VH-VL binders against q9h9l3. Designs and how they scored, part 17

Target 1, 176 residues: q9h9l3
Amino acid sequence: PRKMVAIDCEMVGTGPKGHVSSLARCSIVNYNGDVLYDEYILPPCHIVDYRTRWSGIRKQHMVNATPFKIARGQILKILTGKIVVGHAIHNDFKALQYFHPKSLTRDTSHIPPLNRKADCPENATMSLKHLTKKLLNRDIQVGKSGHSSVEDAQATMELYKLVEVEWEEHLARNPP

## First folded at step 12 (VH-VL)

Design Pa3
Fold by OpenDDE, look of step 12:
Structure Pa3 (fold): chain C 176 residues (1-176), chain A 122 residues (1-122), chain B 107 residues (1-107)
Amino acid sequence: as target 1 above (176 residues)
Amino acid sequence: EVQLVESGGGLVQPGRSLRLSCTASGFKFSDHYMDWVRQAPGKGLEWVAEIRNKFNSYTTYYAESVKGRFTISRDDSKSIVYLQMNSLRTEDTALYYCARDEFDSGYYFDYWGKGTTVTVSS
Amino acid sequence: DIQMTQSPSSVSASVGDRVTITCRASQGISSYLNWYQQKPGKAPKLLIYDASSLQSGVPSRFSGSGSGTDFTLTISSLQPEDFASYFCQQANSFPRTFGGGTKVEME
């Protein structure tokens, strides 16, 4: 079996002006899109901005949310030793205060063959929503209820699968 | 003037094959996705297949009802889109339209041919 | 697959009437919804695209609204040439799917 997972996180704003992005939800799916992890997470600091429009996070979601330290442990246990696929994944890792080995990381926002396939400039950073629509003909992040991290993680995995063979070969020849 | 002209329809027995063609003119054919949509007698519209061109490759999509039996293809040099229909069934009887797909602001069929009739009967 | 439920299946109306046709998607399709008109013996004609954009050359008495799952085509004042069948179609995902159609008939 392929040791590959996709991750997507939602963040809320903490700090004096809500400029600090803190993890509030994390979703992890396997190669087939099955959900391995999906939890609301309670930041250690007071939430100033739920960023609901984007994050989908509301105050009610934090009532029984998993404390960050506990969630982090659970998530890291899942990620360890696996190839981790994500979109703009550096943000997710930053929020997790964890950095996965570069050689085991796949960022769909920085895969030139993926952009090429989508008729986008190879060196451009395209949104997950755009790539998903162009390549999968599916609309994600629809409505005003905010993003679904599960949906986003699944989309990310599906996108990567489109270029997996080519990209893995490239990486084998050009290890990070 | 944009024109789409379907041809190749006819009467065939179940299990037989038929190849439809749609000749396009009046626009840059290679800049557009092309679709087939069919309409059984007295019934509604049913999407059949779509073909997209990208660089030097094509991506195709099919309705579940025709997957494995129908093949959509195109020749951009001739401005023609084809629909190869194999293993035809009686339920495939319909008027088959060729439609131009516009995708600048969404995906919609802005031009349609007059259609070609396919009748599958024993 | 996304199912498009169109209603009513038929409507009797008179010239000058306001006619409303609805289309409901089984899941969210954003604004990727198109409306077509089809007259007997003729190919479909695009009326509205992207839920609310009027196709060039289509009379202003036609309008579309809605987003997500619920959409509406409105003919503000029915004209003699408007008696026809109307179909909605989602372009959010494959397979593309059409509504069952609405026949607008003369009362």
Scores: ipSAE 0.000, ipTM 0.581, lowest interface PAE 12.6, mean pLDDT 92
Fold by OpenDDE, fold request of step 15:
Structure Pa3 (fold): chain C 176 residues (1-176), chain A 122 residues (1-122), chain B 107 residues (1-107)
Amino acid sequence: as target 1 above (176 residues)
Amino acid sequence: EVQLVESGGGLVQPGRSLRLSCTASGFKFSDHYMDWVRQAPGKGLEWVAEIRNKFNSYTTYYAESVKGRFTISRDDSKSIVYLQMNSLRTEDTALYYCARDEFDSGYYFDYWGKGTTVTVSS
Amino acid sequence: DIQMTQSPSSVSASVGDRVTITCRASQGISSYLNWYQQKPGKAPKLLIYDASSLQSGVPSRFSGSGSGTDFTLTISSLQPEDFASYFCQQANSFPRTFGGGTKVEME
């Protein structure tokens, strides 16, 4: 049995127009929701848009932030060999410039049984906030101060746990 | 060479306070979480507290047995971690170790001090 | 809290013997289990981390195995300097908790 972790990342805008999503925070929690990793990360390029309303990232957070290359190494060390759970996790991996093996990846935004449990269409892409509210009766991503990647990672893990047995069996029969 | 040196231990009466210090050297102090672990005479190891530094703030964790009485803190500029112990009890009698927390594929205490003795007695 | 049950509490062995110590967690802790050695009058020393990773400088006769709830520390061939107490410790959750310890004594 492989270890399981959940990941959530916050990104800021870099590039000439701030359209490049660069990793600015990464949070990783274990199966029990305990924080294994939570760091501000300094992108290699100048930040044009902090996207604070959504990311929660502010300029002061980049002071003494972990350089991207170093952070990436730390994160990969944690993820390697584990089952990684996330929501719309392809965005996180893109920001990390790292793609975890598909067979070891769990994306809660693409788990039909989870949607069924939430009385949502199986093929619909539901937000983490919606699923969390519906299935866990918990409010996340509230306010205008931006998301909490730790909170989101914890919620993601809790959601997955609701369908873990069923989904793992499905994946065993239908490996990606 | 990594070195952790505890100090501040002594004999105190129940209800009194004591402050332990652990001075670290030989590594970048701010890159590590720090913990206190204690060992009562002839007994096993008991985790006491952990302090993490991130986002220009500190996060602390405590054993239930010391919550509300003990406070862990740190001064990264001095490479010191502290343990403020209030409302001491006889069961707090122990050798108190300072330990450096490291993370690779897990969390572990890779370096320990020699400890400082705290004796709580009437 | 996660309780760590360590067994045996003591074991008598001779130099060259294979010694096995077990640690059971009250709930799953993945591989976040560490083993420490403590000699009389000395601070604990890290032997194994993440259930099976050997700490640098530790002799290869020490090994760890297990995942989830059951873990084992093995000394393949006991040496004179290995007579000591050993402790397991889970790092999966707070509060961090240690096993009760195992004293390896000379027969």
Scores: ipSAE 0.011, ipTM 0.600, lowest interface PAE 7.7, mean pLDDT 93
Fold by ESMFold2, fold request of step 15:
Structure Pa3 (fold): chain C 176 residues (1-176), chain A 122 residues (1-122), chain B 107 residues (1-107)
Amino acid sequence: as target 1 above (176 residues)
Amino acid sequence: EVQLVESGGGLVQPGRSLRLSCTASGFKFSDHYMDWVRQAPGKGLEWVAEIRNKFNSYTTYYAESVKGRFTISRDDSKSIVYLQMNSLRTEDTALYYCARDEFDSGYYFDYWGKGTTVTVSS
Amino acid sequence: DIQMTQSPSSVSASVGDRVTITCRASQGISSYLNWYQQKPGKAPKLLIYDASSLQSGVPSRFSGSGSGTDFTLTISSLQPEDFASYFCQQANSFPRTFGGGTKVEME
């Protein structure tokens, strides 16, 4: 069978007024939730806004963070040839300055059968937190300390498993 | 090239201790789980222990037959995995292999050392 | 513990023969089943992982199939270097467990 991983990234603000999203953490997990990668990443540009409420990134995390170019090489080596699962995954790929083959990409924010299981409108974009609460009975992203990208990647994989058989069959019938 | 070299085997009396080492090279050691697998003379393979990597909290697992007597550990800076074997018994007599454990799709031992022999006899 | 039962314990075969080895798990293990080859005096060598994935450098005459509890290793056309012992191993649960082995020998 084709290898499958889940990814989650956290971004900080760079550029004018901190409005550019730059990669500052990436976590990758295997099908069972084992952690294949989890590093803080130093953006190539000055950090204007750590966005800590959402990102969980603080100044001390950047002190020994892996430079973006090096981290990107490590991450892409792991992703190559694999099915990659994420939530709103285009944001993660944009921050990586990379676009994974569409045929090998799975986005839990846009899977109609998953929304149906959550008793949500099939074409709505639902948050990871909401889907995780409804379908896994777990609270993630709790409190004001920011998100854990490991926790989020693990939740994303578990959500995908709920619809994996159905969705993979659908994609086989409807190749991108 | 990936290499795994075991050492520390020998002849020992029951109740004594030995420490096995496995020196790894040719790959990023800290990215992998490491396992010990043993094979008694003329017998099949028996999994002994696993230690996971730093990203996975260095979690350890043991076969029931060795739990409480054996301790697996690792030193990522030296790329070495250890097996401390205490209270050795005659049934621990085996060739002990060190194995690299891949976990990106299932779990499997893709590289093995040549093994080191442990003989427990009076 | 998940018991792994291999059949047969041995098989006599000739070069060119199709050889089939089976492995049964005492509980469902999904696809988490690996196959190893071991020659006398040598360490095991991975052939197949995750039930059907061929390890790099392993000849295409080796194939694996199955899921759940029943698994098969097939050698489509036996070669002289394939006379060896073969072990299945489940990786679904701890402890990891091996089958008892199958010795493939020259008839």
Scores: ipSAE 0.557, ipTM 0.847, lowest interface PAE 2.1, mean pLDDT 93
Fold by OpenDDE, fold request of step 15:
Formats: sequence, C-alpha cells, structure tokens
Structure Pa3 (fold): chain C 176 residues (1-176), chain A 122 residues (1-122), chain B 107 residues (1-107)
Amino acid sequence: as target 1 above (176 residues)
Amino acid sequence: EVQLVESGGGLVQPGRSLRLSCTASGFKFSDHYMDWVRQAPGKGLEWVAEIRNKFNSYTTYYAESVKGRFTISRDDSKSIVYLQMNSLRTEDTALYYCARDEFDSGYYFDYWGKGTTVTVSS
Amino acid sequence: DIQMTQSPSSVSASVGDRVTITCRASQGISSYLNWYQQKPGKAPKLLIYDASSLQSGVPSRFSGSGSGTDFTLTISSLQPEDFASYFCQQANSFPRTFGGGTKVEME
C-alpha cells in the first residue's frame, strides 16, 4: 500500500489587479495528521492582494518565505509516489503548477459517499468547512484571521478516512 | 562536519531536577527538528521528546513516561537543544542522546551525540 | 501507542552468514520504519530509513524490506564489524517507538 498524505495550500493575489492566484503557503500532513511540510512561500511576482481574510497570509510572512521554485521542488519530492488527499485539490495543484497522477489523487470535494454521509446531494460540491462540521463536529476556518492550511489538511484527511475503505474499493473497480 | 555534544548529566536523588544541553554544529540548526532519546543501562532505546520550530513558535512532543515532568526547548541562536528534567525518578536513569531529525520520504535520526549519563539514586 | 515487536532478541551467527531481523508494528505504519545499529559503548547509527532506503555510507550488504506492519532487516553476508545490536523504530506517529532490539553475537 502506498503512503497517503493530505495537502492544503493558501494563495495570494498577484498580477496587475491581483486576480492571479499564487502559492503563498503549503501544508502537508501524513495519515495520522502529523505535519510533514508547512512553509510560507514567496511568489515570483509582486503580491497585490494578500487575501488575508481567507488566506491568513500577511506581508510579514513573506520576509523569510521560501522562494516558489525551491518550495515547489520540496513539495514535489514529498508528494511523488504517494496518494495525495485534498479538498478541491485542483486549485492546489494549479497553484503549485504541478498535477499529480489522477490514480493517486483523492478529492474530498468529489466523493459521493462523503456527501451522502453529510446528508448532502452526492453530486454537489460542498465546502470543507461544512463537511467538517457535519461529519466531524468540528469548527474550522473560524474568525477573521484566515484559514489554517495545517488545520484544513488535517480535516481533509480525517474526512477521507471516514470513507476510505468504500472509496478505495470503488476506485479499484473503477480506476480513473 | 555535523556534531552533537550532550552535557549536564550527573548523579541526583529522586525528586530532584536536572537540565541537559545539546550543542549542535556543522549544520543549519534551525532547519532541523531535534529529539532526545535515552537508553537505560543494558536496555533498549526509548524516545523521550521532540521539538519542532516553525513560524516563530515551537511544537513539542513527549513520551507518556515523561509528560508533565520533562520539558524540551531550544535556542536557535546558540544552536542548542535542552531537556529540563523535573521530579526525577529512578527509572529515568539512562544515557541521554540528542539526535538530529531528518526527512526524506520519512523521518529518521541521522546524527546522534555521544550521550550524557543521568543517574537517579537515593 | 504503536508497539514494535522485534525478533529475535538475540542471534548467534558466523562471519559470512545471512542474518535476518524482523520487526512487527501493532498497527500499520506504512513505510515509516527505520533501522539503527549500535555497537557497545557507541551511539546508534542509522542504517535504513523509510523501510528500504540505505543510508549514505552504509554497506550494501544491509537491506530493508516491508510495509504496513511487518518489516525485515537483512545482512546478506555478516562481517566481523557487524556484531552489534540492532533496533527498529517507527516514525509514523507520536510517540515514536523503538523495537526491543536484537543482539547479533559471534557463534
């Protein structure tokens, strides 16, 4: 069996009007929720919007942030060969400018059994916050300080664990 | 060359306190988690504690046998990791190693000090 | 806590022998398993990490295998300098835990 990790990224706005989402923090946890990676990341372009309310990123966090190219190398080294769990994980991969093999990717925003357990439509896209509250009775992303990528990654892993057995069986019968 | 040098060991009575130090050199200290591992005379290895540094804060982990009694800390400016041992017991008698934690597809202790001996006896 | 059961506790062998040491975890630890060698009066030395990755500078006669709960350290041809104690250690979760150790002695 392959190793399993969960990933969550925070992005800031770059470009002329801050509409480009650039990686500013990445957190990776193992199956048990232990932090394997957690770094502030410096985008290659000037930050126009820190999106602090959502990202939790502030200007001071960029002072000793890891340059994007270096961080990307570190992250890819961790992800390579592993099953990667995330929520709406396509956004994280896009920010990383890296796409993990589909057969080794698990997106908790697209797992029908998970939505079913949460009394949500199976084909709907639910937020991590909502699923975490409904299924884990846990509040995440509270307050105005922005998201915690470590907290979000841990929640994502815990959610997946609820449906891991049946979903892995489903994927085995229906490989992507 | 990576070096870890433990100090602070000695003979103490039960209930007393002792503070161990581990001075690191030959690498960027702040880039590594640090651990303490102990070995009682003629016995196996026992993990004691780990300290991680991130975002101007520290996260610590402890073995159940030392929780509430031992405190791991570090001074990155001096490249030193400490182990404050309070309420010492006879079963705490051991050679105490500091170890550097490394990560490459897994966490492991790639460098160890020579250890410092702690003896708790009435 | 994850208990690591290491066997045998002791093994007598001769130079040139194939030696195998096993380590069993009480629950799945993926491949987060390390092997250390310790000689009398010396600190432990890392041999294998991530179940099967050979640490730099370690002779190729050492190898590790396994995943999940069952792991094995193999010395393909025992050398005089290999008489020592060996320990497995899981790094999957806290608390970190070691096996009880295996002493490889001269027959």
Scores: ipSAE 0.029, ipTM 0.648, lowest interface PAE 4.9, mean pLDDT 93

Design Pa3
Fold by ESMFold2, fold request of step 15:
Structure Pa3 (fold): chain C 176 residues (1-176), chain A 122 residues (1-122), chain B 107 residues (1-107)
Amino acid sequence: as target 1 above (176 residues)
Amino acid sequence: EVQLVESGGGLVQPGRSLRLSCTASGFKFSDHYMDWVRQAPGKGLEWVAEIRNKFNSYTTYYAESVKGRFTISRDDSKSIVYLQMNSLRTEDTALYYCARDEFDSGYYFDYWGKGTTVTVSS
Amino acid sequence: DIQMTQSPSSVSASVGDRVTITCRASQGISSYLNWYQQKPGKAPKLLIYDASSLQSGVPSRFSGSGSGTDFTLTISSLQPEDFASYFCQQANSFPRTFGGGTKVEME
């Protein structure tokens, strides 16, 4: 059987007026929620906006952060050949400047059976915070300190497990 | 080649302390959890303690029989895991194994050292 | 604690025999069950993890099955090097716990 991991990333603002989203933290967990990777990442460009309210990233986190090129190599080595689970995962792949095979990608923001379990419209894009509260009875992203990418990746994996059997069978019958 | 070499065992009186060391080589130590497992003479296996890696906050777990008396720790720069054993009792007499704990598909001990003997006797 | 009851405590067998060892957990452990082999004076060696996954370098005559509370290790055709003790171990919960062992002996 193919191994499965969950990923979550936090981004900061770079480029003109801080409008470009650049990777500043990445966390990867395995099926049981053990952390395989969790590093602060130094973007190759000047940081204009730390976006701390959402990202949780502060200047001190960048002091010993892993340069983007090195971190990307480490992360992609972990992801290669695996089923990768994320929430709105296209944003994470964009920040990594990477394309993961669609057949090996699972996005908890776009799984109809998961929405159905949460009593949400099947076609709605639901937040990770909302799904986690509804289905796992847990509060994540609490307070004003920004998100934890480890916490978010772990929640994402737990959400996927709720529909894993049904959704994997669906995808086997309907290859993307 | 993965190697785990335990040391620090010996004969000690009840109530005394010993520190076991396990030196690891042949793999990236910082990527793995590490455990101690013991085996009393002629008996089965008993899990003692686990320490997780840096990404997992170095979280520790203990068997109830040793909780509060034993402390597991690690030094990633030296690739060593330790077991500090305080207030030793005769029932702690065993061969103590260091084990590498894989967590990528469940949890299992894929490599073991040869063990170091601890004898607690008056 | 999850108690692991292993049966039989010993078995006498000949080269070529099929040997079956069972392990029962006192509560459900999903598939989080490992099997180890131990020869006298040696450290345990992992054979099977996650109930049925064969460790690299372990001969295919070893197989594991089961889920929940009941698990089986099978040696399809016993070889001379297979005379040893075998232990199951659950990894569902802390503390990790081992079965009492099964000694496979030459008859």
Scores: ipSAE 0.544, ipTM 0.836, lowest interface PAE 2.0, mean pLDDT 93
Fold by ESMFold2, look of step 12:
Structure Pa3 (fold): chain C 176 residues (1-176), chain A 122 residues (1-122), chain B 107 residues (1-107)
Amino acid sequence: as target 1 above (176 residues)
Amino acid sequence: EVQLVESGGGLVQPGRSLRLSCTASGFKFSDHYMDWVRQAPGKGLEWVAEIRNKFNSYTTYYAESVKGRFTISRDDSKSIVYLQMNSLRTEDTALYYCARDEFDSGYYFDYWGKGTTVTVSS
Amino acid sequence: DIQMTQSPSSVSASVGDRVTITCRASQGISSYLNWYQQKPGKAPKLLIYDASSLQSGVPSRFSGSGSGTDFTLTISSLQPEDFASYFCQQANSFPRTFGGGTKVEME
């Protein structure tokens, strides 16, 4: 069958007043949670706001970071042809300046059976932190040091596995 | 072409030490997990140790029979995996294989070296 | 530790025969079961990974099946180059463990 990976990205603020979200870290894990990729990435534009309290990105991380164009090539090579799982994954693809086929995309922020397992409204957009606490009994994104994209990607894959059989069958019956 | 070449085997007395090396070529070594597997003469296969890559914190795992005596390590700049074997016992006598551990879909040893022989005898 | 019980320990067979080797895990290992072939004086060679996935370059007469605790390796029509020892190996948990092996030899 088709291989599956999970992705999570951290973004910094670029452009006017730091309002544009630009990729500064990307982590990709396989089905079993092994890390396939984890790099700090230097955006092509000047960083206005590191957003450290959420992103975990600091100035020192950028000193030897992989330039965006090179990192994007490495990342897309890993993603091509695979089912890609993420949480609010459209933001990650936007930061990568990339479109992944809808038929190969899984978004844990919008899977009704997953919300149901968490005793949440099926149509609600639930945070990764909340779903992970409810369904995996784990605390992620703890403290004031920002998020870990490795931790978040691993949690995202674990969450998808809880509904994988049901949701893959649903998508087969209801192609996007 | 993927190649794994073990070296450093030999005849040693019980209680002594020996260090095995495995030189890798033909693939991006730093991206892979690496394992040691041994086979006593005329016997089956026994997994010995694993070391993971940098993205996975270089985490190490050991068979209970060697824990505390053997140390697996790697030098990504030289593409070498090591097995430091201390306090050797006669039951450590075996052909020691280096194996590439693929983790992309499951965990399996897709390439093996030819092995290096360790004989522990009085 | 997960014990892997492999049977039979040896098989006498002729070219063209169908050969089936079984491997039983002492607890569930999902599909994390691999099969290796080893000829005398040589290193093991991967045949099957993840219970049923055929390694590149391995002939399609080899197949694997099973999940949970019970697994099989089948050689649908034995060829002269298939006389060898075969080992199963679980990768569900540490320590990685191998079956005791099955020697397939010419009768």
Scores: ipSAE 0.587, ipTM 0.843, lowest interface PAE 1.9, mean pLDDT 93

Design Qa10
Fold by OpenDDE, look of step 14:
Structure Qa10 (fold): chain C 176 residues (1-176), chain A 120 residues (1-120), chain B 108 residues (1-108)
Amino acid sequence: as target 1 above (176 residues)
Amino acid sequence: EVQLLESGGGLVQTGGSLRLSCAASGFTFSNYAMTWVRQAPGKGLEWVSGISYSGEYTDYADSVKGRFTISRDNSQNTLYLQMNSLRAEDTAVYYCAKVRYYGSGSFDYWGQGTLVTVSS
Amino acid sequence: EIVLTQSPGTLSLSPGERATLSCRASQSVSDNYLAWYQQKPGQAPRLLIYGASTRATGIPDRFSGSGSGTDFTLTISRLEPEDFAVYYCQQRYSSPLTFGQGTKVEIK
């Protein structure tokens, strides 16, 4: 199996007026889409805005949520040494207070061949939802229950797989 | 070895109150969420209440909301369930259980339970 | 709430046979939030499977969990005498946390 995983995180608002994005859920899947990690995570600071419409996070989810410090350790253990695929992944890493090596990071929001395949401008930032619909003919992030980080991580991995060969060759010639 | 020991159960009249305790040992109690689950005689399991590791977040089944209060004292490694306005349908064995974080959020350790009997 | 419906209510089998227990959720549940428990008479429940398919510590490999979405299965490949008990599925995907009504595995 390839040492590649896809990650998607859900964030809630903490700090003044809830402007700080804090990790509240993290999902990691392997190359085949199997779930390696999926946990609700409890931020160290009081949650001001659950952002439920988008995050799917509710107050009740925090009852059994894994404390951030513990979750972070678990997640980093999984990510270490692997190629990590995500969509707009800088947000996930920021929430994790962790930065994965650039050479081992794949951001599906910044892969020109992927946009080209979706008949989008190569240098545009397209949403995961849009790319998933165009390239996988699948609807994600539907309804009022919020996003499913597992679903999003799986979609991200599948999207990357469409351009993996081409993109990996490109990166080999042009290392970040 | 992880151990959970419930206490405080007994016979109480309808409308009465009872406070259950769960003494925890064998793990870092303050790092883990805890839960109460009950089982009426001859019936299945029913989740009652949960509390986060710090006690900041609590949740309850609709059947006990407004009547039961879950709390914890991390300095004493003890979980509590204050039960007020008890009803006949609250009669059950009450289990305290530890929440497993990694990979499930399930309950990986259970106490032996304490019996609460509410009589009219 | 998410209702978990287990089937069958009672499963009568002989030692050595394969047991297949079903747990159906009223709505989709992420795999990582589905667990299975075993309870013997007069005892507290014991965690068997978490994350739909991962065996808890000390659980024999004859126990396995599978499924996704709304349909989950607990399988006991070869029933041992000590496996005759009541089995519950449980979800924590959403509040309130809920259990199935249980499946009793009894000796035929």
Scores: ipSAE 0.632, ipTM 0.863, lowest interface PAE 0.8, mean pLDDT 95
Fold by ESMFold2, look of step 12:
Structure Qa10 (fold): chain C 176 residues (1-176), chain A 120 residues (1-120), chain B 108 residues (1-108)
Amino acid sequence: as target 1 above (176 residues)
Amino acid sequence: EVQLLESGGGLVQTGGSLRLSCAASGFTFSNYAMTWVRQAPGKGLEWVSGISYSGEYTDYADSVKGRFTISRDNSQNTLYLQMNSLRAEDTAVYYCAKVRYYGSGSFDYWGQGTLVTVSS
Amino acid sequence: EIVLTQSPGTLSLSPGERATLSCRASQSVSDNYLAWYQQKPGQAPRLLIYGASTRATGIPDRFSGSGSGTDFTLTISRLEPEDFAVYYCQQRYSSPLTFGQGTKVEIK
C-alpha cells in the first residue's frame, strides 16, 4: 500500500494589511507520528502580521528560517506519491502554492464518519482541537502562545486512523 | 569547498569597540543564514548572534544585546559583527558559522575563529 | 531560555570502548531542533548530528544520536583515537540558541 503522511502548516500575514496567508512553518509526520520534516520558513514577502497567538511564529524564528522556495522543494519531495492527511488541508496546499491529487488527499475536517464518532453533525466543519478532545481525550493548542504544527500533524494522523479502514474503502468505491 | 575566514580580532580595552569580519566563499552566501558563536578561554560554546539570508532578521544573546550588531554584505560575501562597549567577559575566540538549511539552526561549516582580548 | 545540561562532565575511556553522552533540556525540544558537535583542541567545532539522530555529511556510522523531548543521547559505538574530544549538544528550538556545557571524552 501507499505510504501515508500527515501535514500541518502555520501561516503569517503578508500583503496589504497582513491579510494574505503565507507559509512560515511546516511539519510532516509519518504514519507512526515520527517527524519527517519540521522547519520554520521565511516567506518571500515582508511579514506584516506574525499572528503569533495561533501561529506561534515570532520574529526570532525567521532568523534561521529556510527560504520559501527551498522549503517548498523539500516539502514537495516528501509529499510526492503519498497519501497526505491534514485538517482543512486546502489552506496548507494554498500556502505551499501546490495542488496534491484529490485521490491522495485526506481532510479530517470533512470526514462524515469522523464527525459521527464525535457525536457531531455529519456536515459540520469541526476544529482539530474539538475532534482531538472528543475522540482522543487529549487537549491540544493549549494556551495563547500559538499552535504546534508537530502536535497538530500528529493529532491529525491519530484521528484519521480512527476511520482509516472505513474511509479508504468508501473512497475506493466513490473515487473523488 | 566552503571557506569562512574571520578577521578583525585583537587586543582592546574595556569600553572599546571592534568590528569582526567573516569572508565567505565556496557557496552561495546570499542563500544562507549566518551566525557568530564565541568561546571564552577554557570554556564552552556560546551563541552570540544570527542573521537571516537577506539580512532582514537578526537576533542576539541577552549578554550582547544592545552592544553588538550583526550585519552582512551579500554583494561582498561578508558577515560582520560590530562589538561596542566591550567588557572583560567578551574575551573569547569568535567563530562565524554557516547555517544548514535542512536542519536550520545547526551549523555545518565554521571558520577558524579570531581572538578578541578585552583588557581592563 | 532552554538550558542544556550535559552529563557526565568528563568521560574517561579506552579506545574501542562504547561512549554514551547525555544531554538534558530544561523543557521539551522537538528532536528536529537538536544537534551535536565535536571539538578537538585548537580547532573549530564540527557538526556531527542534526535532527537529534541524522549524521552530518562525512560522519562515520559509529556516531549515532537518539532521544526526544528533554533527554538526548550521543553514542560512539567504538571509540577511535581521533574521537577523544569535547562534545556539545545544541538546541535551535527557541531563542536564544543554546549549547550544553560540554562533555570531554578523554583517554583513560
Scores: ipSAE 0.446, ipTM 0.791, lowest interface PAE 3.0, mean pLDDT 90

